# Designs tried in a protein design chat: VH-VL binders against GTPase-activating protein rrc-1 (rrc-1). Part 15

Target 1, 194 residues: GTPase-activating protein rrc-1 (rrc-1), of Caenorhabditis elegans (q20498r280to473)
Amino acid sequence: LELTDLYMRTGKKVPVIVEKCCASIEDQGIVTGIYRQCGIQSNIQRLRAKFDSGAEPDLHEFGQRDIYSVSSLLKQYFRQLPNPLFTYQAYPKLIEAFEKEDSLSEKVESLRFSLETMPEAHYRTAKFLMEHLTRLCKSKSLTDMTSKNLAIVWSPNLFRPPPTLNGADTHLLSGLNVHTAICDFFIENSESLF
Key: E = the ipSAE of ESMFold2; O = the ipSAE of OpenDDE; V2 = 0.75 times the mean of E and O plus 0.25 times the DockQ between their complexes.

## First folded at step 9 (VH-VL)

Design k16 (framework fv_refanezumab; at its last look DockQ between E and O 0.66; V2 from the best seeds 0.00; counts 0 for: pae E 3.5 > 2)
Fold by ESMFold2, look of step 11:
Structure k16 (fold): chain C 194 residues (1-194), chain A 121 residues (1-121), chain B 112 residues (1-112)
Amino acid sequence: as target 1 above (194 residues)
Amino acid sequence: QVQLVQSGSELKKPGASVKVSCKASGYTFTDYYMNWVRQAPGQGLEWMGEIDTNTGYPTYADDFTGRFVFSLDTSVSTAYLQISSLKAEDTAVYYCARDDYYDLGYYFDYWGQGTLVTVSS
Amino acid sequence: DIVMTQSPDSLAVSLGERATINCKSSQSVLYESNNKNYLAWYQQKPGQPPKLLIYWASTRESGVPDRFSGSGSGTDFTLTISSLQAEDVAVYYCQQYYSWPTFGQGTKLEIK
């Protein structure tokens, strides 16, 4: 289900799965390698089924048993979005703004403008997630997860270049490298960008 | 004290439907997932899937995502397996088996006695 | 899917002797965070449902005789019957539960 469609159905700008998982991780997930280490596949599958059923599970006891399944589920949720969090439509503008040789303030302004072109559900969910990741960086001494480390594991789930009607492999490798860099920039500068 | 009692054997023609029941007693029904496991004659065990006894939400193994339907009647602590459009290949013993809702594992401490479904002309 | 392969497919063992059944998974079923192996063993006698013997690779289920033991870690596991009794004639299955459950093909144990 697309984020905008979910927003229209529920009235919630941030999906409940995102809110619940982020809260659980901030409560119980200040642990080594959060978001880097994978949870047990059977736990992830059962958690997914609970959310797919329409339930709003209380993750407190579950997170005590296997917090890495909560973080794994959250990454899978974003990876499986039909339109990625940072939409196909905004993607070219975001990449262009990030790669342009500008002062920091000009780059922030250009990125902020491009982010504001995204649908409301995408914008609000991106803001929520980036602020969550920024807060987690405060605990890097406990988790070993710096903003760069978080960007490495998160960017594949957040950015996809638009599929082209024809083959166009001009910046494929460069595009992959830039996904981590722009994600790191978003985490480092979320207060100014959103 | 814990018991899983399944319905009796069934003899069916191809194309028919069957509904196997599994009645639980001696424990709190919603404290355990209910699973279905198939064993064709002379063959091993295949996990078919599970049903969450609190939500009623079924999860099917890949090979069982079509003609197989899990359901519950929690008022009588009973799980059901329904198979539609029966084929000769569906001839097997079908077991229900439980696993702990809170232990986060799929090892099955109690099994039903099995229900033989035979599909032949 | 995690494929479980048992060896041998069948064996015959004299009463009172040791029987050994091996099980290999196509990927590790050890979860390093809790140091548990997500592996179970079952015994199935003719006309009966499977009976749980061992879970977490080495924990005996209540009521299972102490002659049954499980060992191994990661991808390689063993069920051992230290002194075979007549009532131990059965087919034995290993099963992983790291992901969607899958069973080994079974090992038929007979008296020599």
Scores: ipSAE 0.354, ipTM 0.742, lowest interface PAE 3.5, mean pLDDT 89
Fold by OpenDDE, look of step 9:
Structure k16 (fold): chain C 194 residues (1-194), chain A 121 residues (1-121), chain B 112 residues (1-112)
Amino acid sequence: as target 1 above (194 residues)
Amino acid sequence: QVQLVQSGSELKKPGASVKVSCKASGYTFTDYYMNWVRQAPGQGLEWMGEIDTNTGYPTYADDFTGRFVFSLDTSVSTAYLQISSLKAEDTAVYYCARDDYYDLGYYFDYWGQGTLVTVSS
Amino acid sequence: DIVMTQSPDSLAVSLGERATINCKSSQSVLYESNNKNYLAWYQQKPGQPPKLLIYWASTRESGVPDRFSGSGSGTDFTLTISSLQAEDVAVYYCQQYYSWPTFGQGTKLEIK
């Protein structure tokens, strides 16, 4: 289900699953390798099925037993969005803004503008997630997850190059993965960007 | 002692519906998921899905969507399996089985005695 | 889905002898976080429901005789009956629960 469609259906700018997972992780997921350590498929599947059915499983109680499945569920949710969190439409603008602007202030302004072009549901969800990750970074001494580490884990789930008709534009990136760099930038500058 | 007691054998014609019951006793009904497992004659075991006894929300395996419905009557600690539009290939023994709510995985420590559903013209 | 494959499909063992049943999963059922194998073994006698024997690959269910034991990790698991008894004639199933539950095809154990 598209993020925008979900918003239209439920009236919630941020999906319940995202809010609940982030809350659970902030409460119980301040552990080594959070978001890097994989969860158990059966637990992820069970939780996903419940949310998809409109249920709200008790992630507090669940998280006491298997927080990594909660974090995996959250990543999976974004990965499976038909249109990525950072939309196909905004993707070129985000890449250009990040690569072309030299100064921090200009880069922030350009990226902020690009982010605001996204649909409301995507923008609000992105803001929510980045703020969550920013808060999580404050506990890097306990989790060993820096903003860069989190960006490495999250960028594949949040960015996808737009599909091309002829396949000629592979959007191959040389050197540093620009998606990871942008994601890291979003985490480090979430307060200014959103 | 923990017991799961299922309803008796059923003989149905194709296109008909059947509803199998599984009554639990000897434990707190809402502390365990209830699962359904199918076993065709002379064949192995196939997990059909589960129902959250606390919320009533069911989850179905991919092969058991549409015609299969899990439901509950918590007032009598009973789970139900309804199969509609029965087919010959639905002929099987159907088991209810419980698994732990949070602490334990999808292994089944107690089973019903099974309900044979025969679909024949 | 994780595919469970048992071997052999059938086994005949003399009374008092050791019976060994193997089970392989198409992918690992070991959870790194807690170092547990999400694998169970069941015994099913004719006309009866399956009976849980082993869970977490090696933990014996309450009431199960000591002659039953489970071993293995990752993708390879074994159910062992150290000394076969007459009442042990049954079909045995392995089952993983690392993902949605799936069962092996079963192993029929008979007395030689």
Scores: ipSAE 0.882, ipTM 0.948, lowest interface PAE 0.5, mean pLDDT 95
ESMFold2, look of step 9: ipSAE 0.325; ipTM 0.712
ESMFold2 (binder alone), look of step 9: mean pLDDT 93; pTM 0.948
ESMFold2 (binder alone), look of step 11: mean pLDDT 93; pTM 0.950
OpenDDE, look of step 11: ipSAE 0.861; ipTM 0.943

Design k17 (from k2 with light chain S92Y; framework fv_relatlimab; at its last look DockQ between E and O 0.73; V2 from the best seeds 0.00; counts 0 for: pae E 7.3 > 2)
Fold by ESMFold2, look of step 9:
Formats: structure tokens, sequence, C-alpha cells
Structure k17 (fold): chain C 194 residues (1-194), chain A 120 residues (1-120), chain B 107 residues (1-107)
């Protein structure tokens, strides 16, 4: 289900699964390699099934068992969105703004303008997630996860190039490292961008 | 000490519905996942599905269309219904506890087992 | 789904001997394997969880080892009550699956 559709059905701009998983990670996930290490697949599937059924799982108990399953589920949720968090529609504008602008202040202003073109549910969820990751960076001495490390593991789940007629994308040659770079920039500058 | 006691009809005809109940004594009902597992005569074990106090269920894909799992939290009981049985469903059926606190999905306490025979 | 293959199917030994039972997974399951003992007319009894941890009340003569695809249950000195069927079970992914069993019988 797309984020805008979920918002229309529930009235919540940030999905419950995102809110609960982020809270659980901030509570119990200040551990080595959070978001880098993968949880046990059967635990991830159990959690996903509970959220899909509308159940209200107790993530405190799940986190005590395998906090990496909570973090893995959250990444999987974003990767499986039909329209990625940073939408297909905003993708070219975001990449151009990031690559084109030379000064920090101009880059922030151009990116902020492009981010505001996203649907409300995408904008609010992106703000929520980036602020979560920014707070998590304050614990890098305990987690071994810098903003760059988080960007490496998160960017594949947040950005997807729009499809083309032949399956090629206008950003094919530059796409992979640019996704990490822009994600890192969002984490480091979230307060200014959102 | 935790005890699981199970009951239900043991002799069925084809197309009937198997119905089993398991009662939990001597422990927390809300801290664990409650499972059904079956064993055909002379064969290995097959996981059927799980349920918890919130009503969450998950079932083996091979059986999911015929399985209903349910709870009665006021009695600390959980139940299995398996619809449209055939001779292939002849087995000993066990209820079992999933030990939540040691990273799940191993079964530390089992019911006594119920032999269910589906006549030919 | 993940297939667990146990060997041998039957193991005939005498009390006091060392038993070695094998379980091989069709793909890596890390260390997420359990061992159960089952005697005739009884429910299975958990012996080992997560490859090498003894469950509560299990005697020290039972030990488990292995990771990835190859796992072993060892009984260092067989007692008369140890002659039973043994099953392995993986908890790495759905559906949960069990091996077909090894019958440990008295010679």
Amino acid sequence: as target 1 above (194 residues)
Amino acid sequence: QVQLQQWGAGLLKPSETLSLTCAVYGGSFSDYYWNWIRQPPGKGLEWIGEIDHSGYTNSNPSLKSRVTLSLDTSKNQFSLKLRSVTAADTAVYYCARDDYYDLGYYFDYWGQGTLVTVSS
Amino acid sequence: EIVLTQSPATLSLSPGERATLSCRASQSISSYLAWYQQKPGQAPRLLIYDASNRATGIPARFSGSGSGTDFTLTISSLEPEDFAVYYCQQRYNWPLTFGQGTNLEIK
C-alpha cells in the first residue's frame, strides 16, 4: 500500500509501523551495527504478519529478543513501498538539486523546495525518518554507525530511479553512489531541510 | 511449573472438522506463542501454526486455507480447527509453547498429544 | 522451504557408548537449530536450542555443535533412558521444519 493511500485510510501522516519501529530502535537499538546487521528472518516475518493483520505488537518484547529484526523490518517496509519514500516524481528534482548546487545554503534551499513537492504523507514520513536517523548518529560510539554508515544501508530502501522505455534510467551511470551521498546529506542536514 | 493439557475428538470421518483445545496451567498465558504441531504415525513432525494473546495468528502455508486458530483468554485456552479432513490428516496432534524469552520458535513444553484418526 | 536431513536413520549402540547424530540443512541456517528427543507414546522433549545450548534440566552428557548447514548432537556416554528417536528443527525461516528423525536403538 502507497503512503498517500494509507494516510487517506487512517488519517495518520506517519505509518504506525514506522512510528513504533523507530521508537523501539531508540529505546533498545543503541547496539553495535544497528540497521547494518540483519535480524532472524522468521522473526522479521512474524513481526510483518502482526502489523499486516492490524495487531498492536509489543515491540519492547520483540526488541529484547532480536532488535535487528525490528530494524530489518523497518528497512524492508520502505523498500517494498510501491512509490518510494522519496517519490519517483521528486527523484529527478532531488538528484539535480543535490548535484547542481555548489554552496551549502543554495543546496539546502533547492532541496527543501523539491522535498515540499512530495505528497504530505511522504514529506512527513521522510521528516520523521531522517530526524530519527539524525538522533541515532549521536550514539555512534555505541553503535559504530556514523551518518555515512546509516546512509549506505538506508539509501537502497529510500530511492528508486523512475523506469524508462527500455528499462534504462537517465541517472543509471551515477545512481548508486549518489543515493548514498544524498541520503547522508539528508541525515546530516535534516533540521535545515524539513 | 507450566503444564499443557489438550483434548478433543479423536475419531473423525472424511470431510468433518477436527477440533482440539489446549489449556495452559502454572504459567503466564500472555508472554508466549501457542502452537499446534502434528505427527503422522511413524513419520516426522509438521508445524501447523501459532497464536498469541492478542489474536495474532500465523499458519503453515500448506494448511492455511483449512486452519482456524482461536483463543479463550478467560480460560487460558487456545484451539485448533482443521476443516475438510482426509485420511492424510491422521496424526498425533500436539499443542506446544514457544519460549519467547530465548529468541523464539523452539518448543519447551508440549501437551500430552491427541491421536486423531480419520476413517477411510 | 528448508529441508533438514538427518543421518543415520537408525543408530544401534550399547549403554556407555558415545552417540553422534547428524543433521544437514539445505541452506545455511546460521546456528538456529534445535534438537528434540521423543520416546514412544510421549511428546517430544527439547534437548538443545540454537545449536549448542542445553535446555533446562537436560543432562550434561547431551551436547550440540555446528553452524551453517552441518549440525551434530552428541551423547557422551549413553544411559538406558537415552534410546529414543531424535529430531532436529530449524527456526531460521518459515515454515518451521523438522528433520525426519534418527532412531537410536539398543544393540
Scores: ipSAE 0.024, ipTM 0.601, lowest interface PAE 7.3, mean pLDDT 87
Fold by OpenDDE, look of step 9:
Structure k17 (fold): chain C 194 residues (1-194), chain A 120 residues (1-120), chain B 107 residues (1-107)
Amino acid sequence: as target 1 above (194 residues)
Amino acid sequence: QVQLQQWGAGLLKPSETLSLTCAVYGGSFSDYYWNWIRQPPGKGLEWIGEIDHSGYTNSNPSLKSRVTLSLDTSKNQFSLKLRSVTAADTAVYYCARDDYYDLGYYFDYWGQGTLVTVSS
Amino acid sequence: EIVLTQSPATLSLSPGERATLSCRASQSISSYLAWYQQKPGQAPRLLIYDASNRATGIPARFSGSGSGTDFTLTISSLEPEDFAVYYCQQRYNWPLTFGQGTNLEIK
């Protein structure tokens, strides 16, 4: 289901699954390798099915021992969006804005503008997720997950080149591909961007 | 102590609908997932499906089209319906509790089992 | 679905002997495996969960080990009441599946 369609149906600018998973992870998921370590399929699928049915499952049912299933569920949710979180439409603008040789302030302004072109549901969800990841970065001493590490894990789930541009943008920046670099930038500058 | 007691018709003709009920005594009904598992005579175990207090259900793909799980929370009971039975559905059927929080998808308490025979 | 293959199909031993039962998964299931004991006319009884944890009330002579695809149930010294059919069960993915069972019979 498209984020925009979900928003139209529920009136929620951020999907409940995203809010609940992020909250659970912030409460119980400050552990080593969060978002990098995989959960188990049975847990992931059960939770997904419940959320898809409109339920709000209690993620505490799993306890801390299965927090990786929650983090895996969250990644999976974004990966399976028909239109990625950072939309196909915004994708070219985001890439262009990021690749410009601008000062930090200019880059932030350009990216902010590009982000605001996205549908409301996508923008709000992106803001929510980036703020969540930014908060997690504050606990990197416990999780070993820096903004860069989080970006490496998340960028494949959040960015996809439009079908017409598929394979056209294989840019690397400082050893990272452009998607990872942009995601890292979003995490580090979420307060200014959103 | 938790106890599961199950009942239902044990003899069916082909194409009829199997109907079993399981009652839970001595424990919380809302804190667990409730399952049905069957065992053909002299054979192994096959998971049928699960249901929780909210009505969420999940069933084995091999039986999904014929299986319906339901609850009666007022009685702390859950039920299994299996439609269009054949001889292949002859088995001992068990209800079982999944202590999801502590054990997770393992079955710590079982009903006594109900033999269901499908014959013409 | 994940297929669990148990071996041997039948194990014939005497009281006091050590029993070793195997369960192999068609893919890695980490440690998410349980063992059950079933006696004739009875429902299965949970023995071991998550590969190596004894369920409540299970004697110390029962132990489980393994991870990934290979798992073992060990009964250190068989008691007369231990002769039964043993099943393994995985909870790593849906549908939940059981092994075909090992029949532990008295020699």
Scores: ipSAE 0.868, ipTM 0.944, lowest interface PAE 0.5, mean pLDDT 94
ESMFold2 (binder alone), look of step 9: mean pLDDT 92; pTM 0.943

Design k19 (from k11 with heavy chain Y56W; framework fv_relatlimab; at its last look DockQ between E and O 0.86; V2 from the best seeds 0.00; counts 0 for: pae E 5.5 > 2)
Fold by ESMFold2, look of step 9:
Structure k19 (fold): chain C 194 residues (1-194), chain A 118 residues (1-118), chain B 107 residues (1-107)
Amino acid sequence: as target 1 above (194 residues)
Amino acid sequence: QVQLQQWGAGLLKPSETLSLTCAVYGGSFSDYYWNWIRQPPGKGLEWIGEIDHSGWTNSNPSLKSRVTLSLDTSKNQFSLKLRSVTAADTAVYYCARGDEYLYYFDYWGQGTLVTVSS
Amino acid sequence: EIVLTQSPATLSLSPGERATLSCRASQSISSYLAWYQQKPGQAPRLLIYDASNRATGIPARFSGSGSGTDFTLTISSLEPEDFAVYYCQQRYNWPLTFGQGTNLEIK
């Protein structure tokens, strides 16, 4: 389900699965390699199926035993969005704004403008996620996950080039590098961008 | 200590609905997932699906369109219905207790042979 | 779905001998594999979970090993009650799947 469609169905701009997983991870996921270490697929599948059915699983008990399945679930949720979090539509403008040789303040303003063109559900969910990741960076000495480390594991789940750009293998490799860089920038600058 | 007892009709004709029930004794009903697993005569085991105490269910994709899982919390019982049976559904059917986090089956019912005759 | 292939299909041994049963997964399942014993007319009995952990009440002669795609159940010295069919089962991914079984029969 696309984020805008979910918003129209539920009235919630941030999906319940995103809110619940982020809260669980901030409560119980200040552990080595959060978002880098994988959970167990059957646990992830069970949790996903419960969220998809409208149930609200008790992540407090679950997270005490397998927090890496909670973090894996959240990454999978974003990876499987039909339109990525930062949308196909905003993708060219975001990349252009990030790569332009500007002053820092001009870059932030251009990125803010491009982010604000996204549908409301995408904007609010991106804000929620980036702020979550920014808060996690405060615990990097405990998790071994810097903003760069988080960007490496998160960017493949957040950015996809539109299909017309994704036809060349060499361009895809270049796009992967810039995705990490822009994701790291978003995590480091979320308060000024959102 | 924990014991699973199962029952249901063992002889069906094609297109009928298989219906089995399993009762749970001597343990917590709410801390586990309750499963159905089947075994065709002389062959291996196939996981059918699971149900928890809240009524949430999940089923093997190969059977999902024909499977209905249900429970009766007041009697600590859970049930399987398999619609539109064919000879391929002939098997011993087991209920089993599954761990919430590890997906292994530590207690099993005695098994019910269901034969779908021509 | 993940296919588990057990070998050999039949293993004929005498009491006191060592049995080695194999289970191979069609893709890596890390260590998320269990072993069950099933005697005629009975339900399966959990022996080993997560590749190497004995279930409660299982004698020390049963041991499991392996990771990734290749797993082994070993019975160090067969007792008469050990002659049965053995199944492996993975919990790495849905649907949960079982191997086709190894029949351990008395020679």
Scores: ipSAE 0.194, ipTM 0.680, lowest interface PAE 5.5, mean pLDDT 88
Fold by OpenDDE, look of step 9:
Structure k19 (fold): chain C 194 residues (1-194), chain A 118 residues (1-118), chain B 107 residues (1-107)
Amino acid sequence: as target 1 above (194 residues)
Amino acid sequence: QVQLQQWGAGLLKPSETLSLTCAVYGGSFSDYYWNWIRQPPGKGLEWIGEIDHSGWTNSNPSLKSRVTLSLDTSKNQFSLKLRSVTAADTAVYYCARGDEYLYYFDYWGQGTLVTVSS
Amino acid sequence: EIVLTQSPATLSLSPGERATLSCRASQSISSYLAWYQQKPGQAPRLLIYDASNRATGIPARFSGSGSGTDFTLTISSLEPEDFAVYYCQQRYNWPLTFGQGTNLEIK
């Protein structure tokens, strides 16, 4: 289901599954390798199915037993969006803004503008997720997950080149994939961007 | 001590609907998932499906189109319906308790032999 | 679905001997494997869960080991009541699946 459709259906700008997963992870997921370590498929699928049915499983209790399945569920949710969190439509603008601007202030302004062109559901969900990841970075001493590490894990789940670009987005910046670099930038500058 | 007791018709004709019920005694109904598992004569075990206290269900893709699980929470009972049975559905059917987080089965019903014969 | 293959199909041993049963998964299931014992005319009984944890009331002679794709159930010294069919079961992915069973019979 598209984020926009979900928003129209529920009236919630951020999906409940995203809010609940992020809350659970912030509470119980301050552990080594959060978002990097994989959960159990059966757990992930059960949780997903319950959320999809409109149920709200208790992720607090679940997180006490298997927080990595919660984190995997969250990644999977974004990966399976028909239109990525950072939409196909915004994708070219985001790449251009990131590559074109040299100064931090100009880059932030250009990216902010590009982000605001996205549908409301996508923008709000992106803001929510980036703020979550930014908060998580504060605990990097416990999790070993820096903004860069988080970006490496998350960028494949959040960015996809539009079908019309024929995979021409194989750009590298400073040894990093451009998607990873942008995601890292979003995490580090979430307060200014959103 | 937790005990599961099950009952239902043991002889069916092809195309009929299998109907079994399992009653739970001596334990919390809401803290577990309730499962159905079957075993053809002389063969292994096949998981059919599960249902939680809220009525949420999950079933084996091989049987999904024919399986309906239901609850009667007032009686601490859950039921299985399997539609359009054939000889291939001949088996001993078990109800079983599954842990909410550990999908193993620690308590079982006594089993019900269901024979599908024309 | 994940396929569990048990070996051997039949194991013939005498009381007092050590029994070693194998269960192999078609893909890695980490440690999410259980073992059951089933006697004729009875429902299966849970022996081991998550590869190595003994269920409540299970004698110490039963032990489980393994991870990934290869798992083993060991009965250190067989008692007469241990001769039965043994099944492994995975909970790593849906649908839950069982092995085809190993028949432990008296030699």
Scores: ipSAE 0.892, ipTM 0.955, lowest interface PAE 0.5, mean pLDDT 95
ESMFold2 (binder alone), look of step 9: mean pLDDT 93; pTM 0.950

Design k20 (from k11 with heavy chain N35E; framework fv_relatlimab; at its last look DockQ between E and O 0.80; V2 from the best seeds 0.00; counts 0 for: pae E 7.6 > 2)
Fold by OpenDDE, look of step 9:
Structure k20 (fold): chain C 194 residues (1-194), chain A 118 residues (1-118), chain B 107 residues (1-107)
Amino acid sequence: as target 1 above (194 residues)
Amino acid sequence: QVQLQQWGAGLLKPSETLSLTCAVYGGSFSDYYWEWIRQPPGKGLEWIGEIDHSGYTNSNPSLKSRVTLSLDTSKNQFSLKLRSVTAADTAVYYCARGDEYLYYFDYWGQGTLVTVSS
Amino acid sequence: EIVLTQSPATLSLSPGERATLSCRASQSISSYLAWYQQKPGQAPRLLIYDASNRATGIPARFSGSGSGTDFTLTISSLEPEDFAVYYCQQRYNWPLTFGQGTNLEIK
């Protein structure tokens, strides 16, 4: 289901599954390798199915037993969006803004503008997720997950080149994939961008 | 102590619908998943499907198109329907209690032999 | 689906002997494996869950070990009542699946 369609159906700008997963992870997921370590498919699939049916499983209770499946569920949710969190439409603008601007202030302004072109559901959900990841970074001493590490894990789930663009373009910036670099930038500058 | 009692018709003709019911005694109905497992004569075990108190269901892809699971919470009962049976569906059918998080089956019904014969 | 292969198919031993049963998964399932005992005409009985945890009421002579793809159920000293069929079961992915069973018979 498209993020925008979900918003239209439920009236919630951020999907319940995203809110609940993030809350659970912030509460119980301050552990080594959060978002990097994988959960198990049976747990992930059961949770997903329950959320898809409109149920709200108790992720607090579940998280006490298997927080990595909760984190994997969250990643999977974004990965499976028909239109990525950072939409196909916004994708070229985001890449251009990130590559063109040299100064931090100009880059922030350009990216902010590009982000605001996204549909409301995508923008709000992106803001929510980036703020979540930013908060999680504060616990990097416990999780070993820096903004860069989180970006490495999350960028493949949040960015996809539009189908019209040839996937052959390798965008590397400072030894990092451009998607990872942008995601890292979003995490580090979430307060200014959103 | 938790006890599961099951019942249903044990003899069917091909194309008929298998119908079994399991009643739960001595335990919380809402804190567990309720499972169906079958065992053909002289063979191993096959997981059929599960249902929780909210009506959430999950079933084996091999049987999904023919399986319907249901609840009667007022009676602490859950049921299995298997449509379009063939000789291959001949088995002892078990209801069981499934742990909510660990997916093992700690309590079982006595089993019901269902024979499909023309 | 994940396939569990048990070995041996049949194990013939005498009371007092040590029994070692194996279960191999077609892919890594971490520690998410259970063991069941089934006697003729009875429903299976849970013995071990998550590879090494004994279920309530299970005698200490039963133990489970292993992770990844290879798992073992050990009965340290067989009692007459231990001769039965044993099944392993994985919960790593849907559908839940069982091994084909090992028949532990009296020699």
Scores: ipSAE 0.895, ipTM 0.955, lowest interface PAE 0.5, mean pLDDT 95
Fold by ESMFold2, look of step 9:
Structure k20 (fold): chain C 194 residues (1-194), chain A 118 residues (1-118), chain B 107 residues (1-107)
Amino acid sequence: as target 1 above (194 residues)
Amino acid sequence: QVQLQQWGAGLLKPSETLSLTCAVYGGSFSDYYWEWIRQPPGKGLEWIGEIDHSGYTNSNPSLKSRVTLSLDTSKNQFSLKLRSVTAADTAVYYCARGDEYLYYFDYWGQGTLVTVSS
Amino acid sequence: EIVLTQSPATLSLSPGERATLSCRASQSISSYLAWYQQKPGQAPRLLIYDASNRATGIPARFSGSGSGTDFTLTISSLEPEDFAVYYCQQRYNWPLTFGQGTNLEIK
């Protein structure tokens, strides 16, 4: 389900699955390799089915047993969005702003403008997620997860090139490796960007 | 301390519907998954499916089209129906308690032998 | 579906001996394996969860080890009540599956 459609149906700008998973991870997920290590597949599937049915599972109980299933579920949720969190429509502008601006202040300003073009549900959910990841970076001595480590495991779930790009245009966009760099930048600069 | 007691008809003809009920005594009903497992005579164990307090179910894909799981929260009971039985469904059927998050089965019913014969 | 293969199918030993039972998974299941004991006419009894943790009330002579695809259950000194069938069970992915069993019988 598309984020804007979910917002129109529920009135909530940030999906409940995102709110609950982030809260659980900040409470119980200051553990080695959070977001890098995988959970138990049967737990992830049981947990996802509860959210899909409209139930609100007790993530305090899940997290006590397998917090890596909570973090795995959250990454899976974003991976499976029909329009990625950082939308297909904003993608070319975000990549261009990140690659072409040399000054930190100009880069932040250009990215901020591009982020603000996203639909409200995407903007608010991106803000929520990036602020969550920024807070987690404060615990890197306990988790071994720096902003760069988080960007490595998160970026594949947050960015997709628009499907209308052809082979020639794809080559002009510097490929898919820039996704980690821009994600790392978002995590390090979330207060300035949002 | 938790006890599971199960009952249901033990002799069926092919094409009939198997129906078993399990009652839960002691402990919390709402914090667990309630499971069905079967064991053909002289064979190993096969997980059938589960139901939780809210009524949501998950079943073994090999049986899913024939399985119905249900719950009666007022009586702390849960039930299995398996339709269109054949001789291959002859087994001892167990109800069990499953940990909500860690899927191991710590309390089991006494077992019910169900025989499907022409 | 994850297949668990137990070996040997039967193990004949005397009281006082050490028993070693094996369970091999068709793919890695990390440490997410349990062991059960089943005596004739009874339901299975949980012995070990998550490869190496004894369930409450299980005697110290029972221990489990392994990760990935290869797991063992060890009974350090067999007592007469330990002669039974033993099953492993994985909880890594759907559907949940059991091994076919090892019959531990008295010689």
Scores: ipSAE 0.029, ipTM 0.618, lowest interface PAE 7.6, mean pLDDT 87
ESMFold2 (binder alone), look of step 9: mean pLDDT 92; pTM 0.939

